# Designs tried in a protein design chat: VHH binders against Prephenate dehydrogenase [NADP(+)] (TYR1). Part 9

Target 1, 284 residues: Prephenate dehydrogenase [NADP(+)] (TYR1), of Saccharomyces cerevisiae (p20049r14to297)
Amino acid sequence: KVIGIIGLGDMGLLYANKFTDAGWGVICCDREEYYDELKEKYASAKFELVKNGHLVSRQSDYIIYSVEASNISKIVATYGPSSKVGTIVGGQTSCKLPEIEAFEKYLPKDCDIITVHSLHGPKVNTEGQPLVIINHRSQYPESFEFVNSVMACLKSKQVYLTYEEHDKITADTQAVTHAAFLSMGSAWAKIKIYPWTLGVNKWYGGLENVKVNISLRIYSNKWHVYAGLAITNPSAHQQILQYATSATELFSLMIDNKEQELTDRLLKAKQFVFGKHTGLLLLD

## First folded at step 5 (VHH)

Design w12 (from b08 with S57K S106D; framework vhh_7xy4_2)
Fold by ESMFold2-Fast, scan of step 5:
Structure w12 (fold): chain B 284 residues (1-284), chain A 123 residues (1-123)
Amino acid sequence: as target 1 above (284 residues)
Amino acid sequence: QLQLVESGGGLVQPGGSLRLSCAASGFTFSSYYMAWVRQPHGKGLEYIATISGSGGKTYYSDSVKGRFTISRDNAKNTLYLQMNSLKPEDTAMYYCAKLSYQPGWDTYHFDYKGQGTQVTVSS
């Protein structure tokens, strides 16, 4: 069996190398206009590089579209129809709704749709990290088993969700966090605050060190990660709006010197966080 | 070893024209995007124009659109920049650059830069 990877970005390349190291036959492509450069760069790679996604689609039993969320529809429209009977097709994007829509619209009806999302960055060891597997459309029971057998080489903690569950959890847990730190960093840039260069982390303890490290990690991500979390995920819009509303409400209480109301609101939030959810780590 | 050798710079009056050349060696020239970048005295590098390996796609900074034309001759391993309607603010050291595609960023970065050729636009 042959595994096809369309898109040799960081995650696509990680998958290609992990799968070839595990003994799988892997065929990859990226943009055709860069084929000669990529062929030279990957001349000694264990995977086979081909000129375009039509060649990947025609030869593969399992295809992973590892492309930016904004490009998934166009790329699947181009290469999807070339997929052979019984091919398993999935993606590796942070937002699943655009993938599912593209796959349902452009893939042959005899293709199974099983998509994945490794919940870690490309430079992190995959062992023990969460890997979501979404069995969206599968005519052949063997398809799901095959995907699990391929993914076994990552040694990840496999989590089985629907795409709706995935996108809601991603919006609830990640979109607000990224929006909050991006807005904080944007504010620092505008008012020219450099807390890390002022040694703030050494005067305010572990919490300041955690803040600096999270900010550096979030801003080191490629911009399409934020687009996928905020722009292309409709569930994220309401979560981000709720965050903005809550921040504005707290700010209004502070400006109006409503100390008792502010205290009551914070205590209610504290009760919810600690009274209903135990085991949370508090960093001072 | 990679080599990029720029030529064609010089002193020119405002409104004049110059044609820069870059002789490339040590890599498969036709496989790579190429760029022209410039650096005014005491300032940072400024992007000017890029061209695809085949020459089929070109991109320009807003400051030079309609005035500059990037081209290449893959048989001669040579990159060109035709500069028309030159302005005093075009005064800079001009560098030929080899670009490497970065698939994860869906972009490119400057892999190598030549020694440069000085362009001075003044009366």
Scores: ipSAE 0.021, ipTM 0.535, lowest interface PAE 7.0, mean pLDDT 83

Design w13 (from b08 with T107E H109T; framework vhh_7xy4_2)
Fold by ESMFold2-Fast, scan of step 5:
Structure w13 (fold): chain B 284 residues (1-284), chain A 123 residues (1-123)
Amino acid sequence: as target 1 above (284 residues)
Amino acid sequence: QLQLVESGGGLVQPGGSLRLSCAASGFTFSSYYMAWVRQPHGKGLEYIATISGSGGSTYYSDSVKGRFTISRDNAKNTLYLQMNSLKPEDTAMYYCAKLSYQPGWSEYTFDYKGQGTQVTVSS
């Protein structure tokens, strides 16, 4: 069995290296414009670099499209039709609806669609980290077992979801969090405030240090991660809008000196958060 | 050190022709896609054309397709742009660029460092 990786970005390269280290035959490509450069760069790699996605599609039994979410439709339209009978095809993007639409539109009907999402960055140890596996279309019973056998080398905790469940959970848990802290960082830049100058050694374990650390982690991601979590995920739009609306409402109560309404709203939020007990562990 | 030196620009009448040249050094020229990009005064950068390392594949923006021809001479480390049927809207500073690798099908980026060569199309 041969595993194909289309796209050698951070996660594609992580998968290619993990799969080859586990003994799998792996063939990879990125844009053909870079083939000569990449051939030299990866001359000593354990995976095989080929010129384009047609060569990956024609040779692979399982293909992972590790490309920008905004480009997946165009890339699958180009290389998807070259896939073999019975090939398993999936992606590794943070938003699944564009993947599923592209796969259903452009892949041969005899291809199985099983897509994945590792819920961690490329620099962390994959062991014990959550890995979502979405068995969207599986005509061949052995396909799902094969994907699990390949992913076993990551030693991740598998979570099985539909693509709708994945996109909703991602919107609720990741997209809103990213939007909130990107907004905060944008405000710092606009006002030209340096929150780091609060003195790390004076505020260890304080809210300001927690805020700065979360912001730095979120801003360390590439911009297309945010696009995938928000712009290309329709499930995120309502949640992000609710966040923006709530922030504006609270601000309005504060500037209008509506102390009673502000207090009531904050107490209701406090009751909800602390009533869950989880908030005590996260906020303390 | 990568160096790109553009030449061949000038003043021409609408409907005229110009041939731009770019002398490249400091890298293995034949291994890289090369491009021409332009910037009208006070506006953003506009992509014009790209050519593969071997010269076997060429791509053009819709605004110049059929009027401009990109070519290269790998023995001389030189990139060319033949511009025909020039229009006033072709007036811009023209830059030679080397395609810069961005992984995972990210948007193309170009490394351009020369002073450019000015093309002015007016009566």
Scores: ipSAE 0.190, ipTM 0.558, lowest interface PAE 3.7, mean pLDDT 83

Design w14 (framework vhh_7xy4_2)
Fold by ESMFold2-Fast, scan of step 5:
Structure w14 (fold): chain B 284 residues (1-284), chain A 125 residues (1-125)
Amino acid sequence: as target 1 above (284 residues)
Amino acid sequence: QLQLVESGGGLVQPGGSLRLSCAASGFTFSSYYMAWVRQPHGKGLEYIATISGSGGSTYYSDSVKGRFTISRDNAKNTLYLQMNSLKPEDTAMYYCAKLSYQPGWSYDTYHFDYKGQGTQVTVSS
């Protein structure tokens, strides 16, 4: 069996190296323009570098598209039709709907669609980290078992979801958090106030330093992360809207001096959150 | 295919004025921040001005603030730079640049994913 990787960014490279270290035959490509440079850069690599995704698609039994969600449709349109009969195909993007649409549109009907998402960055140890596996379309029960056998080398905690479940959870855990801090940063920029900048405001209390650090981390991401979490993920829109609605409602209660109603809403939220996190170790 | 074509440069005396134009094609012009950048002979690229897709927000380097005005005509896919009170220090090759819209907290650093061939501005007698 041959595993193909289309896209040698940080995650694609991590997968290629982990799979070759585990003894799998791995064929990789990136953009044709970079072939000569990458061939020199990876001359000592255990994987085979080929010129384009057509060569990967024609030779592989399992293909992982390790590309940005915004690019996946174009890349699958180009290389997907070259996939051989019985090939398992998936991606590893943070938003699954564009992957599924591209795979269903461009892949031969005889291809199985099983896609993955490692919920960690490329610089962390994969052991114990969550890995989502989505068995979207498989004609052969052996395909799911094969994907699990390949992914076993990562020693990740495997989580099995539908792509709809994956995108909803991603919206809940990442898109809303990013939207909240992007909104806060945009407000600071619009009113030209950044209260935690040294030389402007020295007042720090409790979680204010944590808030600043989270804001800096989120704003240090490139815009493709925000596009993938919000623009490309329709599930994120409802979650972000609910966040905005809740923030507006709480603000309205505060401005109208409706202290008892505000307290009731916050108490219900507290009970819900703590009810879901029985045994949670609280930050001081 | 993305194209940016600058025009309007030339030789001008100190205190004079020039209007630069940039004809854009191959992308949805109104959706992107656009910028003017310049490169004096033997020096690196210097940011001059940026304008939002709608034209509602503009940003200028301190060296040109009050003298230069960036504007755009989205119906014509054209970016402009009106340069007044020109100084010898303004002598440079001027480039029109397409910027990736970066939602962010910084307005003083710009990344562009394409620039044109440029138009030369020389301020001397």
Scores: ipSAE 0.000, ipTM 0.098, lowest interface PAE 19.4, mean pLDDT 80

Design w15 (from b08 with L99V Q102N H109Y; framework vhh_7xy4_2)
Fold by ESMFold2-Fast, scan of step 5:
Structure w15 (fold): chain B 284 residues (1-284), chain A 123 residues (1-123)
Amino acid sequence: as target 1 above (284 residues)
Amino acid sequence: QLQLVESGGGLVQPGGSLRLSCAASGFTFSSYYMAWVRQPHGKGLEYIATISGSGGSTYYSDSVKGRFTISRDNAKNTLYLQMNSLKPEDTAMYYCAKVSYNPGWSTYYFDYKGQGTQVTVSS
């Protein structure tokens, strides 16, 4: 069986190398205009580099589209129709609704749709990291087991979700978090303050360091990560709106000196988010 | 210890309505998001709706927006799903699910679901 990777960005390359190291036959492509450069760059790679996605689609039994969410529709429209009968197709984007729509619209009806998302960056060890597997459309019973057999080499902690669950959870955990810190950074820029105003040359611990490190991490991301998590994820719009509404409500309680109401609201949030769950995780 | 018991499923004609209930026990119901998920025969689990602990926030999959309404009664430890304008494609086993947060992943997940209640939409 042959595994195809369309898109050799950081995650596509990670998958290609992991699969070839595990003994799988892997064929890859990226943009055709870069073929000669990439052929030279990956001359010693174990995977086979081909000129375009048509060649990947025609030869592969399982294809992963490792491209940006904003580009997935165009790329699947171009290469999807070249997929052979019985091929398993999935993506590796941070937002699944655009993938599913593109796959349903452009893939032959004989293709199974099973998509994945590694919930970690490309520079970390995959072992023990969360990997979402979404079995969206399987006409062939063996497809799900095949995808699991391929992904086994990552040694990830597998989580099985629907694409709606994935996008909802991603909106809650990633899009809102990014929006919150981007908003905070935007506010600092607008009022012209720096997070480090207390003396840049001094080592500070606690919440100050956490705030600085999270801000640096988020602002170091490329723009397409923010676009994928927020702009192209419809679930994110309501989550971000709820965040903005909640921030405004808390501010209102502060201005009105409603201390008891404010603290009750914060305690309810703490109970929901952390409750007794942390203790249970340690006992598992 | 944790129990979620779904009820209210059955056979209904297209365009009809059903109200599903889920009786929860063994945890502080009002402190957790709750969800409805479904599994059509031969397909994977499909997310339907989620509701916050207080009931102040609700979220729906695009396939059910405007037709289904999730609600809860924290005094009775009960979750509801009002299903209107039912379609044949709504045929599935419906599960009540407890939503938990994993701090290590910074993500929500369904840490428990019940035995389900079957909804069949056909004439």
Scores: ipSAE 0.000, ipTM 0.084, lowest interface PAE 21.8, mean pLDDT 79

Design x01 (framework vhh_enristomig)
Fold by ESMFold2-Fast, scan of step 5:
Structure x01 (fold): chain B 284 residues (1-284), chain A 121 residues (1-121)
Amino acid sequence: as target 1 above (284 residues)
Amino acid sequence: EVQLLESGGGEVQPGGSLRLSCAASGFTFSSYYISWYRQAPGKQREWVSTITSGGDTNYAESVKGRFTISRDNAKNTLYLQMSSLRAEDTAVYYCAKTSYSWEGDYEFDYWGQGTLVTVKP
């Protein structure tokens, strides 16, 4: 069996190296115009580098498109039709709707669509990290088993979702969280006051410490991650809007001194958050 | 600020020749790989040719032996000499400075406006 990887950025390269180290036959490509440079750079790699995605598609039994979400449609339109009968195809992007649309539009009908998302950066040890596997379209039962067997070398905690569930959860857990803390940071910057400049060391502890650390982590990200999580994922727009609406409503209740309505709203939220579906460890 | 401006397109008969130019500004031209891409009506963009900063060249199989890419670092200009043109070469031709990989959003692709080449009987 041959595993193809189209796109040799940080995540594609991580996958290529993990799979070859586990004994799989791996064939890779990236932008054709950089073929000679890539060939020199990866001359000692255990995977095989080929000139373009047509060669990857024609030779592979399982293909992972490790490319930017904004480019997935164009690249699948070009290389997807070259895929063999029975090939398993998936992506490695943080937003799945563009992948699924491209795969359904451009792949031969005999191709199975099983896509993945490692929920960690390329420099992190994959062991114990969450890995989403989405079995979108598989006509052959062995396809899902094969993908799991390949991914086993990562030693990740596998999570099985539909692509709709994945994109909604990503919007909830990443896009909204980023929007909330970016909003706080923007407010601090605009009024030119933030915790680190107050000089009141006694307040740096407990929840304030947690708040500061989350803010620093979010603002340490490159601006592209904010754009990718919010602009590319349609689910994010609805949920960010709901967050903004809810924040405004709470403020309105506070300024109008509507204690009973505010209390009822907070209690309902508390009941939902601490219900059995939260899955969160409560910290003191 | 990076700008790429293509020129030299036009109508030619099958078997004819054209020379395309791309004037670059806003970056150190001599230090970068620069490529030609093309897009035919109703089709996706396809890579045509690349020239490295050192002058080494690569070509798509469909144009190899017929097209020649070259550069003039003193003039910050990229060229594509096209010969033995075929109907299938009809496309808008783009000069591009592209990212190393299809991943990596911290480096952006820069594309020119394009120049139309039409091969008609």
Scores: ipSAE 0.104, ipTM 0.523, lowest interface PAE 4.7, mean pLDDT 83

Design x02 (framework vhh_7xy4_2)
Fold by ESMFold2-Fast, scan of step 5:
Structure x02 (fold): chain B 284 residues (1-284), chain A 125 residues (1-125)
Amino acid sequence: as target 1 above (284 residues)
Amino acid sequence: QLQLVESGGGLVQPGGSLRLSCAASGFTFSSYAMAWVRQPHGKGLEYIATISDSGGSTYYSDSVKGRFTISRDNAKNTLYLQMNSLKPEDTAMYYCAKETYSWEGDWSEYYMDVKGQGTQVTVSS
């Protein structure tokens, strides 16, 4: 069995190396214009580099599209029809709805659709990290077990979800977090105030250090990460809207000096949040 | 293989000017967005300026807007940074960076490749 990877960025490269190290035959491509550069860069790699996704599609038994969510439709439209009979096809994007729509629209009907999402960055050891596996369309009984056998080399904690469940959980846990920190950073940029530059070093311990590091981490990513979590994920829109509404309501209570109403609102939120935990998740 | 070679740094008085160059080889220069990134001694990397593959769009950090100008010559595979009105806080190692190879999302701390050895800029009175 041959595993194909279309898209040789950080996560695609991680998968290619992990699969080849585990003894799988792996064939990879990225944009055709980069072929000569990548061939030279990966001359010593154990995977096979080819010029384009047509060559990957025609030779692979299992294909992972490791491409941006916003580009997946175009790429699958180009290379998907070249997939051979019985091929398993999936992606590894942070938002699954665009993948599923592209796969259903452009893949041959005899292709199985099983997609994955490693819930970690490419610099992290994969062992023990969560890995979502979504069995969307399987005509062949061996397909799901095959994908699990390939992914076993990552030693990840496998989590089985539908794509709808995945996108809802991602919106609930990640999209709002990104929206909140992007909003905060945007506000700092607008007023030209960055808390870490004010010389109050005694306040940069614990929670303040976490805040600064999260802000740097989020703003160090390419813009397509934010687009994938928010713009291309319809599940995120309601959650981001509720976050914005709640922030505005709290601000209104503060500016209008509505101390009792503000206190009641915060105590209700505190009771709800602490009711879900047996202890505090604070850093010292 | 891919190489980015920075040059043009040096020691300059406050208010002075420097022009940095980055000679690119081993890839199709006109197909990639390019950036300048700097690292002051003992601090993290800071993006300074970005230019699109065609040169039609530029972005600048607030700390350098109006003082620095990024440009490129696709025929010569060269990226430039014109630095005017230099301040002591501009003292840093300056690196030429290329956007990633892939359509794939990048979860790394910095989404541009940093391949060169850098060129030191010191602004001191």
Scores: ipSAE 0.000, ipTM 0.233, lowest interface PAE 13.3, mean pLDDT 81

Design x03 (framework vhh_7nfr_2)
Fold by ESMFold2-Fast, scan of step 5:
Structure x03 (fold): chain B 284 residues (1-284), chain A 124 residues (1-124)
Amino acid sequence: as target 1 above (284 residues)
Amino acid sequence: QVQLQESGGGLVQPGGSLRLSCAASGFTFSSYAMSWVRQAPGEGREWVSSISGSGGSTYYADSVKGRFTIARDNVKNTLYLLMDSLKSDDTAVYYCAKETYSYEGDWSEYFDYWGQGTQVTVSS
């Protein structure tokens, strides 16, 4: 079996390397106009680089479109129709509705649609990290088993969701998380404070190191990723607005020395987060 | 072979103006977004501004918005940063950087090529 990857950004490259290291045959492409540059960049890679997505879709048994959500419709319209009978097709984006719409519109009906989302950045060890697998359309029962067998090399904790469940959870968590750290970084830049350089030279580990590393990771992404995440998912606006409102309300209580009201609000939030029992929190 | 070469830096008094240029070669300039990134002594890198391949969209850090203007000349393959009302905290090495648009937007590197940098010093 041949696994095809269309898009060699950080996540596509992570997948390509993990799959080749596990012994899978992998063929990859990115934008055709950059083929010569990419050929030189990946001359020593174990995967095969091909010029365009037609060469990937015509040869692959399983294809991952590692394509920005806002562009997925155009790319699938171009390369999707040439997919083989029985090909499994999925994406690797943080918002699934645009993927599902593109796949349903442009793929042959004989293709299965199984899409994934690794809930971590490309520099994180994949072992034990959550991996969402969405079995949207599989006419061939072996397709879901095949995707799981390929993904086994990541040693991730599989989470099985519908695409609607995925997008709601992503809006409630990932979009808010990014907005929170982007706003924090924006504040640092505006007051000209760089947290690692100016404030933490005697602190090691703990929340300060986690905060700095998350901020650096978030700010290393292209700006259009955040635009797409916030704009493409309708629930994101509501969640981000609620975060901003809550932050402002807490600030007002602090400035006005309303200790009792602040304490009550924090205790109510704590009760919700942990329920009546200790919750499980995965951080890494 | 991609090459980026900055020029136009120097010493200027507070309130003054400078124009930085970046001469690009070895790629189809109009197909790529371009950015300016700066680094002050003892500080981390700070993104300053970006411009789309066509020049139709521009983006600015809050610290420079209203004072700096990013522009490009796709005929001359040159990126510009027009810096007005300069402040002492604008003192930094300014780097020209080429953004690669991948099919994948998630977690991708912002910049695949960087220039050598040009020093801007704002002091009396």
Scores: ipSAE 0.000, ipTM 0.236, lowest interface PAE 11.3, mean pLDDT 81

Design x04 (framework vhh_enristomig)
Fold by ESMFold2-Fast, scan of step 5:
Structure x04 (fold): chain B 284 residues (1-284), chain A 122 residues (1-122)
Amino acid sequence: as target 1 above (284 residues)
Amino acid sequence: EVQLLESGGGEVQPGGSLRLSCAASGFTFSDYAISWYRQAPGKQREWVSTITSGGSTNYAESVKGRFTISRDNAKNTLYLQMSSLRAEDTAVYYCAKSYDLWGSGDYEFDYWGQGTLVTVKP
């Protein structure tokens, strides 16, 4: 069987290399205008580079669209109809609703739709990292098993969700986290305190080190990651609003010097997060 | 137009030293944090070091204590002094304009440089 990858950005390239290293036949493409440049760049790669997504679609048994969420509809509209009967098709975007809509609209009815999302950045070792697998539409019993077989080489911790569950959890966990740290970084920029001043901070260590590393990682991401997590995912809007509201309420308690109310609110949140065993929690 | 041009790469033996340079043009160099990234054959780019507009530095754990990043704002030039080089340091090294904390929209993949190859061989 042949695995196709449409889009050789950071994640697409990671997948192509991992799959070829595991012995899979892999055929890839990116934008046709870059074909000659990419052919020279990847001359020593184990995957086969072809001129366009039509060639990938016609030859592949399993296709992964590793493109920006905002572009997925246009790219699937162009290359999706060239997919073979019985092909498994999925994406690798941070927001699944646009993928599912594009796949349902443009793919042949006989294509199975099984999509994935590695919940880590392209510079991180895949072993032990969470990998979401969404079995959205599968007519062929072997399709789901095949996708799991291909993904096994990543040695990731597999999580099985619907696309609705994925988008909600991404909004609840990643979108809020990104919004919080982008807000913090924007505040630092406004008052001219930068995470990159780590070397002169006398408390460089512990939680401060974790905070700065998270900030550097988030600010190093491409703009389209934030667009996918917040702008393109409507579920994120309510969660980010709730975060902002909670931050404002806590600030109001602090500015009014309402120590007892603040303590009560934080204790209630702590009890919800950690339950009855809060006092026994260890992070090492 | 933004331009970053790396130089200084070459072949060295383990334990050796090299100094890389990155000449920048097309933007106000002194206003931005600038980073070094590297990419080994068949692998994705990885972050190596960053220096802020104010001169503060940060390093990847794998190079801390061995590499030193510095900048010369008068010359619009970024440097990476590499010492105690190891076989695993073999990579093409890229100079990259980091994300602007002021929200100017600079992206991780805005690498305008061609890179410079560093090969550590016995």
Scores: ipSAE 0.000, ipTM 0.100, lowest interface PAE 19.5, mean pLDDT 79

